# VH-VL binders against StAR-related lipid transfer protein 4 (Stard4): the designs that were tried, part 20

Target 1, 199 residues: StAR-related lipid transfer protein 4 (Stard4), of Mus musculus (Mouse) (q99jv5)
Amino acid sequence: ASISTKLQNTLIQYHSIKEDEWRVAKKVKDVTVWRKPSEEFNGYLYKAQGVMDDVVNNVIDHIRPGPWRLDWDRLMTSLDVLEHFEENCCVMRYTTAGQLLNIISPREFVDFSYTVGYEEGLLSCGVSVEWSETRPEFVRGYNHPCGWFCVPLKDSPSQSLLTGYIQTDLRGMIPQSAVDTAMASTLANFYSDLRKGLR
Below, E stands for the ipSAE of ESMFold2; O stands for the ipSAE of OpenDDE; V2 stands for 0.75 times the mean of E and O plus 0.25 times the DockQ between their complexes.

## First folded at step 11 (VH-VL; framework fv_nezutatug)

Design k5 (from k1 with light chain Y96W; at its last look DockQ between E and O 0.93; V2 from the best seeds 0.87)
Fold by OpenDDE, look of step 11:
Structure k5 (fold): chain C 199 residues (1-199), chain A 122 residues (1-122), chain B 107 residues (1-107)
Amino acid sequence: as target 1 above (199 residues)
Amino acid sequence: QVQLQESGPGLVKPSQTLSLTCTVSGYSISSGYYWGWIRQHPGKGLEWIGSIYHSGNTYYNPSLKSLVTISADTSKNQFSLKLSSVTAADTAVYYCAREVDEYDTEGYMDVWGQGTTVTVSS
Amino acid sequence: DIQMTQSPSSVSASVGDRVTITCRASQGIYSYLAWYQQKPGKAPEPLIYAASYLQSGVPSRFSGSGSGTDFTLTISSLQPEDFATYYCQQSWSTPWTFGQGTKLEIK
């Protein structure tokens, strides 16, 4: 409960950051990705935004830990729910494919996940937690507080505005330029893949 | 091998709608990739018009968005371009192409049609 | 939009020559750059993708290099069939944009 509350509040703070504090990192296929220096680690906090042609509940159901994520997200190669909690909380473990033509090897993440109502929509957020079990074939990455806001469009309730805040420490020895490229591209592709999955 | 072929009228009158179809062979458009339209005005460079995914997701060049409609027919393994209210500026060779959709190498066209000339004239 | 600027606009060379064409992006595009070859009356054909990867079937005399904003296409030893117009294209941001082209002519 303390983790979920803190996580939610942190994401709400990110969502209130002024526009002039963000720098555009990538614009592609009706998605904009911004970044600013993170206060959590020596890296960037990314903001991504795009319109989804579906209702909030369905969009979030595709994003949150569940049976559908692996069907559409090409970057995710596995997803396991390690612990279930009440009220839309769980701990999940997932792995990602290699990126940038294998400059970035596959990563593993263990995240606390929490989904809650936000305004007329939903917030699905998460943060990495310590997990003793390791798999040597994966580099363990770390997600600082991150999440997805999804709210219906005022003039089109069948569509949703999806806004993400992501600050991932990929760890390992990766050139910063590779990290920058990978993060921006990953977020953009997330939207593209999700759009494909929702249709 | 994958082949793309443009078809449609080579002459369109001003203010009318330009309509082209690209027929894909050797590969199902439902198997992946984006499918794009590019044009080349006489003696000029290349201009991306827009692309479509077989599920119906479309992305357009903002400079042409209000006038362009791209659609796909998976049953015929075709995708089409409609450009409304054409002018002399729309006279060009029109190419359909397969747009790569890989995380690390996305966005370039790896297979092109031979192109079809469209002239806008009274 | 990202503007792509090629240099030179035209170049004259002889068979056997080493030819270099440059492409500059108005902003950083990392390695998201492709090169195309277009012969008169024909469609463009891809040569290089991701700045430095050779498209299948393309002769090894073609090579690409660069990252960020400056990119180079090199033909190590020009062959008769290489006289054509070459285009770069950025695939980092939509709309996809092309350079104005470089016409490689016989000297």
Scores: ipSAE 0.901, ipTM 0.947, lowest interface PAE 0.5, mean pLDDT 96
Fold by ESMFold2, look of step 11:
Structure k5 (fold): chain C 199 residues (1-199), chain A 122 residues (1-122), chain B 107 residues (1-107)
Amino acid sequence: as target 1 above (199 residues)
Amino acid sequence: QVQLQESGPGLVKPSQTLSLTCTVSGYSISSGYYWGWIRQHPGKGLEWIGSIYHSGNTYYNPSLKSLVTISADTSKNQFSLKLSSVTAADTAVYYCAREVDEYDTEGYMDVWGQGTTVTVSS
Amino acid sequence: DIQMTQSPSSVSASVGDRVTITCRASQGIYSYLAWYQQKPGKAPEPLIYAASYLQSGVPSRFSGSGSGTDFTLTISSLQPEDFATYYCQQSWSTPWTFGQGTKLEIK
């Protein structure tokens, strides 16, 4: 309860950061990715935004832990719910494929996930939690507070505006240029893959 | 082997709609990739027009967005370009191409059609 | 939009020469760069992707290098069939954009 409220408030704070604090990192296929230095670690807080041709509930149901995530997300290679608290929150473990010809080797994450109402839409957010079991084929990464805001478009009620805030510490030994490339391109590909999955 | 072939009228009048079709052989457009249109102006070089994924997701060059429609017909293994309100500036060689959509490598054209010359004449 | 600037616009060289063509992006594109070869009357053909990887069937005398904003296409020993115009293209951001081309002429 306490962790979910703190997460929600942190994401709402990120959603209030003024536009001039952000620097454009990538703009591709009707998605813009920005970044600014993170206050959580020595890395960046990324923001991504783009329009989805679906209603909020279906968009968020494809993002949150559930039956559709592995069908469309080319980066995510596995997803297990480790603890289920309520329909809207859980602890999940997921893995990612290698990136940039395995310059970034496969990662795993163990995250608390929480989905809640936000204005006329939804917020699905998360943060990594401590989990002692590790597996040698993966590097354990860490997601600092992150989340996806999805609200309906006023002039296009069949469409939604999807805004994400992501700050991932990939850990391990990765050249900084590879980290910067992977973070921006992963967020852009998230949108294009999700759009394919919704159709 | 994958082959792309453009077809359509070589002459259009100003203010009319340019319509081109690309026929794909040796690969099903419903199996992946984006499918794109690029044009080459006589003195100015290559310009990406837009691309489509077989499910209907389309992306356009913003400079042309209000004038361009790209569509796909998976049953005929074809995709098409419509460019409305053409002017002399739209005179070019038009190419269709397969746009790579691999994670970490994307956005380049690995197979091109032969090209078709379109002249916009008064 | 990301502008791609090629240099030089034209090169005249002899068979056996080492030829270098450069491409500069108006902002960082990491390694999201492709090179194409276009012979007269033909469509462009892919040559190099991801800045440095040869497309299948491309002779090993071709190589690409660079990341960020500055990129180079090199032909280590020019052959008569290399007479063509060469284009770079970035794929970091849409719209995809091309350089103006470099025409390579055999002396």
Scores: ipSAE 0.797, ipTM 0.906, lowest interface PAE 0.9, mean pLDDT 92
ESMFold2 (binder alone), look of step 11: mean pLDDT 92; pTM 0.945

Design k6 (from k1 with heavy chain T105I, light chain Y53T; at its last look DockQ between E and O 0.90; V2 from the best seeds 0.87)
Fold by OpenDDE, fold request of step 13:
Structure k6 (fold): chain C 199 residues (1-199), chain A 122 residues (1-122), chain B 107 residues (1-107)
Amino acid sequence: as target 1 above (199 residues)
Amino acid sequence: QVQLQESGPGLVKPSQTLSLTCTVSGYSISSGYYWGWIRQHPGKGLEWIGSIYHSGNTYYNPSLKSLVTISADTSKNQFSLKLSSVTAADTAVYYCAREVDEYDIEGYMDVWGQGTTVTVSS
Amino acid sequence: DIQMTQSPSSVSASVGDRVTITCRASQGIYSYLAWYQQKPGKAPEPLIYAASTLQSGVPSRFSGSGSGTDFTLTISSLQPEDFATYYCQQSWSTPYTFGQGTKLEIK
């Protein structure tokens, strides 16, 4: 409960950051990715935004831990719910494929995941938690408070505005340029893949 | 072998709609990739018009977005381009192409049609 | 939009020559750069993608290098069939944009 409350408040704060604090990192296929220095670690907080041609509930259902994420997200290679506390609240473990010709080797994340109502839409947020079990084939990454806001478009309720705030510490020895490339591209591709999955 | 072939009228009058179709053979457009249109004005460089994923997701060059419609017909293994309100500036060789959709290398065109010349003239 | 600027706009060379063409992006595009060859009356054909990866079937005399904003296409030993116009294309952002082209002519 304390984690979820803090997480929600943190994401709401991110969502209130003024536009002039962000710098465009990538614009591709009707997705914009911004970044600013993170206050959580020596890296960037990313903001991504794009329109989904689907209702909020379905969009979030595809994003949150569940049966659909692996169907469309090409970067995610596995997803397991380790603990389930309440509806829309769990600990999940997921893995990602290597990127940039494995300059970035496969990563593993263990995240507390929480989905809650936000305005007329939903907020699905998460943060990495400590988990003792490790697998040698994966480097454990760490997600500082992250989340996806999804709200219906005012003029078109069948569409949703999806805004993400992501600040991932990939860890390991990775050139910063590789991290920058991977993060921006990953976020952009997230939208493209999600759009494919929603149709 | 994957082949793309453009088809459509080579002459369009000003203010009319340019319509082209790209027929894909040797590969199903439903299997993946994006499918794009690129044009080349006489003696000029190349301009990306837009791309479509077979499920219907389209992405357009903002400079042309208001005038361009790209569609796909998976049953015919075709995708099409419509450019409305054409002017002489739209005279060009129009190419359809397969746009790579793979992490880290996405966005370049690995297979092109031979191109079709479209002239806008009264 | 990201502007791609090629240099030179034209170059004259002889068979056997080493030829270098440069492409500069108006902003960082990492390795999201492709090179195409276009012969008169023909469609462009991909040569290089991801800045330095040779497209399947392309002769090894072609190579690409660079990252960020500056990229280079190199033909180690020019062959008669290599006289054509070459284009770079960034695929980092949409709209995808091409360089203005470099015409490689026979000296």
Scores: ipSAE 0.936, ipTM 0.960, lowest interface PAE 0.5, mean pLDDT 96
Fold by ESMFold2, fold request of step 13:
Structure k6 (fold): chain C 199 residues (1-199), chain A 122 residues (1-122), chain B 107 residues (1-107)
Amino acid sequence: as target 1 above (199 residues)
Amino acid sequence: QVQLQESGPGLVKPSQTLSLTCTVSGYSISSGYYWGWIRQHPGKGLEWIGSIYHSGNTYYNPSLKSLVTISADTSKNQFSLKLSSVTAADTAVYYCAREVDEYDIEGYMDVWGQGTTVTVSS
Amino acid sequence: DIQMTQSPSSVSASVGDRVTITCRASQGIYSYLAWYQQKPGKAPEPLIYAASTLQSGVPSRFSGSGSGTDFTLTISSLQPEDFATYYCQQSWSTPYTFGQGTKLEIK
């Protein structure tokens, strides 16, 4: 529907933001994480980038909703597909573990997910949608437009360049320094955990 | 209890390759953690060389990246360091260490080997 | 690279004294800071991780505090076995980097 086209266009716009608009938040284990103020909420839009030692299709298949995601992603504790539209789009509900000695308690997200071609690779993107069912053990968070671009490396087609754009409103009452720590570190850990899962 | 023990030659000639092995007991390197090498130069502080996950994912200090290789042999419960083209500046005590890989506390070294002195000399 | 600067470079104190050692990062590292103790001729040993959490088996006279760029290691009542060099280490970014050490000498 029109949600998928708007979401895709938004992610392509993020992917065109000039390098000088970003501030480095973290560099660790061959991953760089940047951020800039979000235009969607009072928080940050994060960008992460690193190389994966696998082809685009397998990398994205491990990220998009599917059977592989819970095998490697130590932050994600559950994943349910609530509505299935087509092979490349769905509404999913997922939960995350607590962080920083539970200063950030477990969260729940309900997202529209859409995967589509991008250049010689794929874009898997998402945005939270309204869902009335809540569960008391989770804080309902909100993902503003977010996604993962994955393209083959030019001179090493057995490898892929994975670039993510993440802007999550964790909601609740969390000190800003805890939010900042968690966002940068979980993005970096996403890459190291995914690399283990692709082995 | 987890124990790490370095082994390898204590004297290496300039331009040769320094080769060290860390043997791990009391824990299987296939069960998790990163496994790292750190060195300590005479009268100086500590320098992280690099770390490996048992599946082969490796990360190196950029200052050494073109010269260093870290590898793991899970069947022997060992991991190894090779540093090529050594000079006198590579004279140091070399430690292997277990690097924590747990959200919120990753990257500190919670178990260290005893250290092995390597001298690069003619 | 994140520089870690320790001060003082050495300190001389008596048994029973309260001793503080500081560590400053060249940029924010939140609480990604560890402290190690190294006795002469021995490997470093973990004392504190996450800026303030004592490693198992470490005496309660050791404590750590701080976040961001400024961190402190405190020994509340110095004992003879505390003669050592102390290092801080950041783990926010690679390369992981260490302070140059603070040598604690028992007066």
Scores: ipSAE 0.849, ipTM 0.924, lowest interface PAE 0.6, mean pLDDT 92
ESMFold2, look of step 11: ipSAE 0.838; ipTM 0.919
ESMFold2 (binder alone), look of step 11: mean pLDDT 92; pTM 0.946
OpenDDE, look of step 11: ipSAE 0.905; ipTM 0.948
ESMFold2, look of step 12: ipSAE 0.827; ipTM 0.918
ESMFold2 (binder alone), look of step 12: mean pLDDT 91; pTM 0.943
OpenDDE, look of step 12: ipSAE 0.863; ipTM 0.935
ESMFold2, fold request of step 13: ipSAE 0.842, 0.843; ipTM 0.921, 0.920
ESMFold2 (binder alone), fold request of step 13: mean pLDDT 92, 92, 91; pTM 0.945, 0.945, 0.941
OpenDDE, fold request of step 13: ipSAE 0.936, 0.933; ipTM 0.961, 0.959
ESMFold2, look of step 17: ipSAE 0.844; ipTM 0.921
ESMFold2 (binder alone), look of step 17: mean pLDDT 92; pTM 0.946
OpenDDE, look of step 17: ipSAE 0.880; ipTM 0.940

## First folded at step 12 (VH-VL; framework fv_nezutatug)

Design m1 (from k6 with heavy chain E106Y; at its last look DockQ between E and O 0.58; V2 from the best seeds 0.00; counts 0 for: pae O 3.9 > 2)
Fold by ESMFold2, look of step 12:
Structure m1 (fold): chain C 199 residues (1-199), chain A 122 residues (1-122), chain B 107 residues (1-107)
Amino acid sequence: as target 1 above (199 residues)
Amino acid sequence: QVQLQESGPGLVKPSQTLSLTCTVSGYSISSGYYWGWIRQHPGKGLEWIGSIYHSGNTYYNPSLKSLVTISADTSKNQFSLKLSSVTAADTAVYYCAREVDEYDIYGYMDVWGQGTTVTVSS
Amino acid sequence: DIQMTQSPSSVSASVGDRVTITCRASQGIYSYLAWYQQKPGKAPEPLIYAASTLQSGVPSRFSGSGSGTDFTLTISSLQPEDFATYYCQQSWSTPYTFGQGTKLEIK
């Protein structure tokens, strides 16, 4: 309860950060990715934005923990719901594939996930939590407060604007240039893969 | 092996619409990859026009976006280019190509058609 | 848009020479760089992707290097069939953009 309120408030704060505080990291296939230094860890807070050709509920249903995520997300290799509190919140464990010819080895995350209304749309957000079980084939990463805002386009009711805030501590020993490459590319690929999955 | 072949008229008048089709053999366009159009104009070199995923997701060069439509017909294993309001600047060799879409390695063209010359002239 | 600038615009060289061609991006593209070879009257053919990875079937005398903004294509021992125009292309950002080309003429 308290974690969900704090998480939601943090994401709303990120969504209020002034445009001039962001620096562009990548623009590809109708997605813009920005970044700024994180206040949570020694790394970056990333922002991504692009239009989705679907309604808010379907877009968010493909992002939040559920049956569709593994169908389209080429980075995510497994997803398990460990604790289910209500339809809109859970603790999940997911894994990611190696990236950049395995310079970034596979990771796992254990996150609290919470989905809530935001304006005429939805916010699906998360943060990593402590979980004692680890597996040797994965490096346990940590997601600082992160989330996806999805609102309808006013003049295009079949379309949505999807804005994400991501700050992942990948942990381990990774060259900084590889981290920078992977984070920006992962967000851009998220959009292109999701667009394929929505069709 | 995968082969791409462009087809369409070689001569188009100014202000008309250029229409080209790429026929793919040896690979189903519904099986993956993006499918793109690139043109080569003397003096300007190679220019990416746009790319399509078989389900209809399309991306265009912003310099051409209001003039270009790329579409796919999976039942014929084809994809097409329409470029409206052509001028002499659109005289070029037009190539269709397969655009690689691997998670960490993307955006280059690994298979090209042989090209078709399009001249825009009165 | 990311501008790609190649140097030199043309080069004339003899069989057996070592040839280098450079490509500079107007902003960082990490390793999202490909090289193509185009012979007269033919479509471009991929040589190298990811800055340094040789496309299957490309002779080992070709190599690529660089990251960020500065990239090179090297032909270690020029052969008669290497007469062509060479293009670099970035794929970090759309629109994908190409260098203006380097014409390699064999003496």
Scores: ipSAE 0.777, ipTM 0.903, lowest interface PAE 1.1, mean pLDDT 92
Fold by OpenDDE, look of step 12:
Structure m1 (fold): chain C 199 residues (1-199), chain A 122 residues (1-122), chain B 107 residues (1-107)
Amino acid sequence: as target 1 above (199 residues)
Amino acid sequence: QVQLQESGPGLVKPSQTLSLTCTVSGYSISSGYYWGWIRQHPGKGLEWIGSIYHSGNTYYNPSLKSLVTISADTSKNQFSLKLSSVTAADTAVYYCAREVDEYDIYGYMDVWGQGTTVTVSS
Amino acid sequence: DIQMTQSPSSVSASVGDRVTITCRASQGIYSYLAWYQQKPGKAPEPLIYAASTLQSGVPSRFSGSGSGTDFTLTISSLQPEDFATYYCQQSWSTPYTFGQGTKLEIK
């Protein structure tokens, strides 16, 4: 409960950051990715935003831990719910494919995940937690507070505005600059893949 | 193989609307990719006008956004360009093209139409 | 908008020559760059995408390199059919923008 509350508040704070504090990292089609220096680690906090042609619940169902994420997210290679709590909370473990055209080795994440109502939509947020079990074939990454806001578009309830905040420490021997190079593209790909998954 | 073909009037009067259609063969526009329009003024470089996805999502060059409408007709496997209030500056060869949208690859045109010349003249 | 600047605007070369064309972006575009070849009266044809990936069917004498802001198109041994105008295009952000072109002429 304490983690979920703090996480939610943190994401809401991110979501309230003024526009002039963000710098455009990538803008392709209807997806925009911004970044600003993270206060959590030596990297960037990314903001991504795009319109989804689907209702909030379906969009979030495809994002949150569940049976749908693996169907469309090409970056994610596995997803396991390690522990389930009340109030749409769980601990999940997921692995990623190699990034940057396989220059970056696969990563493993163990995240606390929390989904809650936000305004007329939903917030699905998460943060990495310590987990003793390790798999040597994966490098353990770390997600600082991150999440996805999804709200219905005004005057178009069949569409949703999806806004993400991501600040991922891939760890390992990869320079942060390489991560920064890849992150904006990764976020753009996320939207593209999700859109395909929602078809 | 995938082929694109532009069609429409080669002459448009000033202040009128330029209207072009791109017919795609060998590939269904509903299967993916974005579908774009690019123009080239005589002796000049290339200018991206905008692109459309089969879902109807459109993206325009801000320099032309107020004047441009791109639409798609999946039933006909076509997409169209309308440019309103044309001037002599809109005289160009207009190309339709398939815009690649693969993982970590965006925005380059892998297949082009042959182009159609549109002249704006009174 | 991102401005793309090619150099040179024109170049004269002979068959067999090594030719290098450069493209500079006004800001970092990582590897989101494509090269096109356009012959007179024809539509542009893609040569290279993602800065260095050769388009299917394109001869191996063409190569692309670079990342960030500076990119290079190289023709290792110029062939008669290579005389054309070449364009770079950034695909990092919309609006997509092209270089002004480089006209490769016969010396």
Scores: ipSAE 0.024, ipTM 0.645, lowest interface PAE 3.9, mean pLDDT 91
ESMFold2 (binder alone), look of step 12: mean pLDDT 92; pTM 0.948

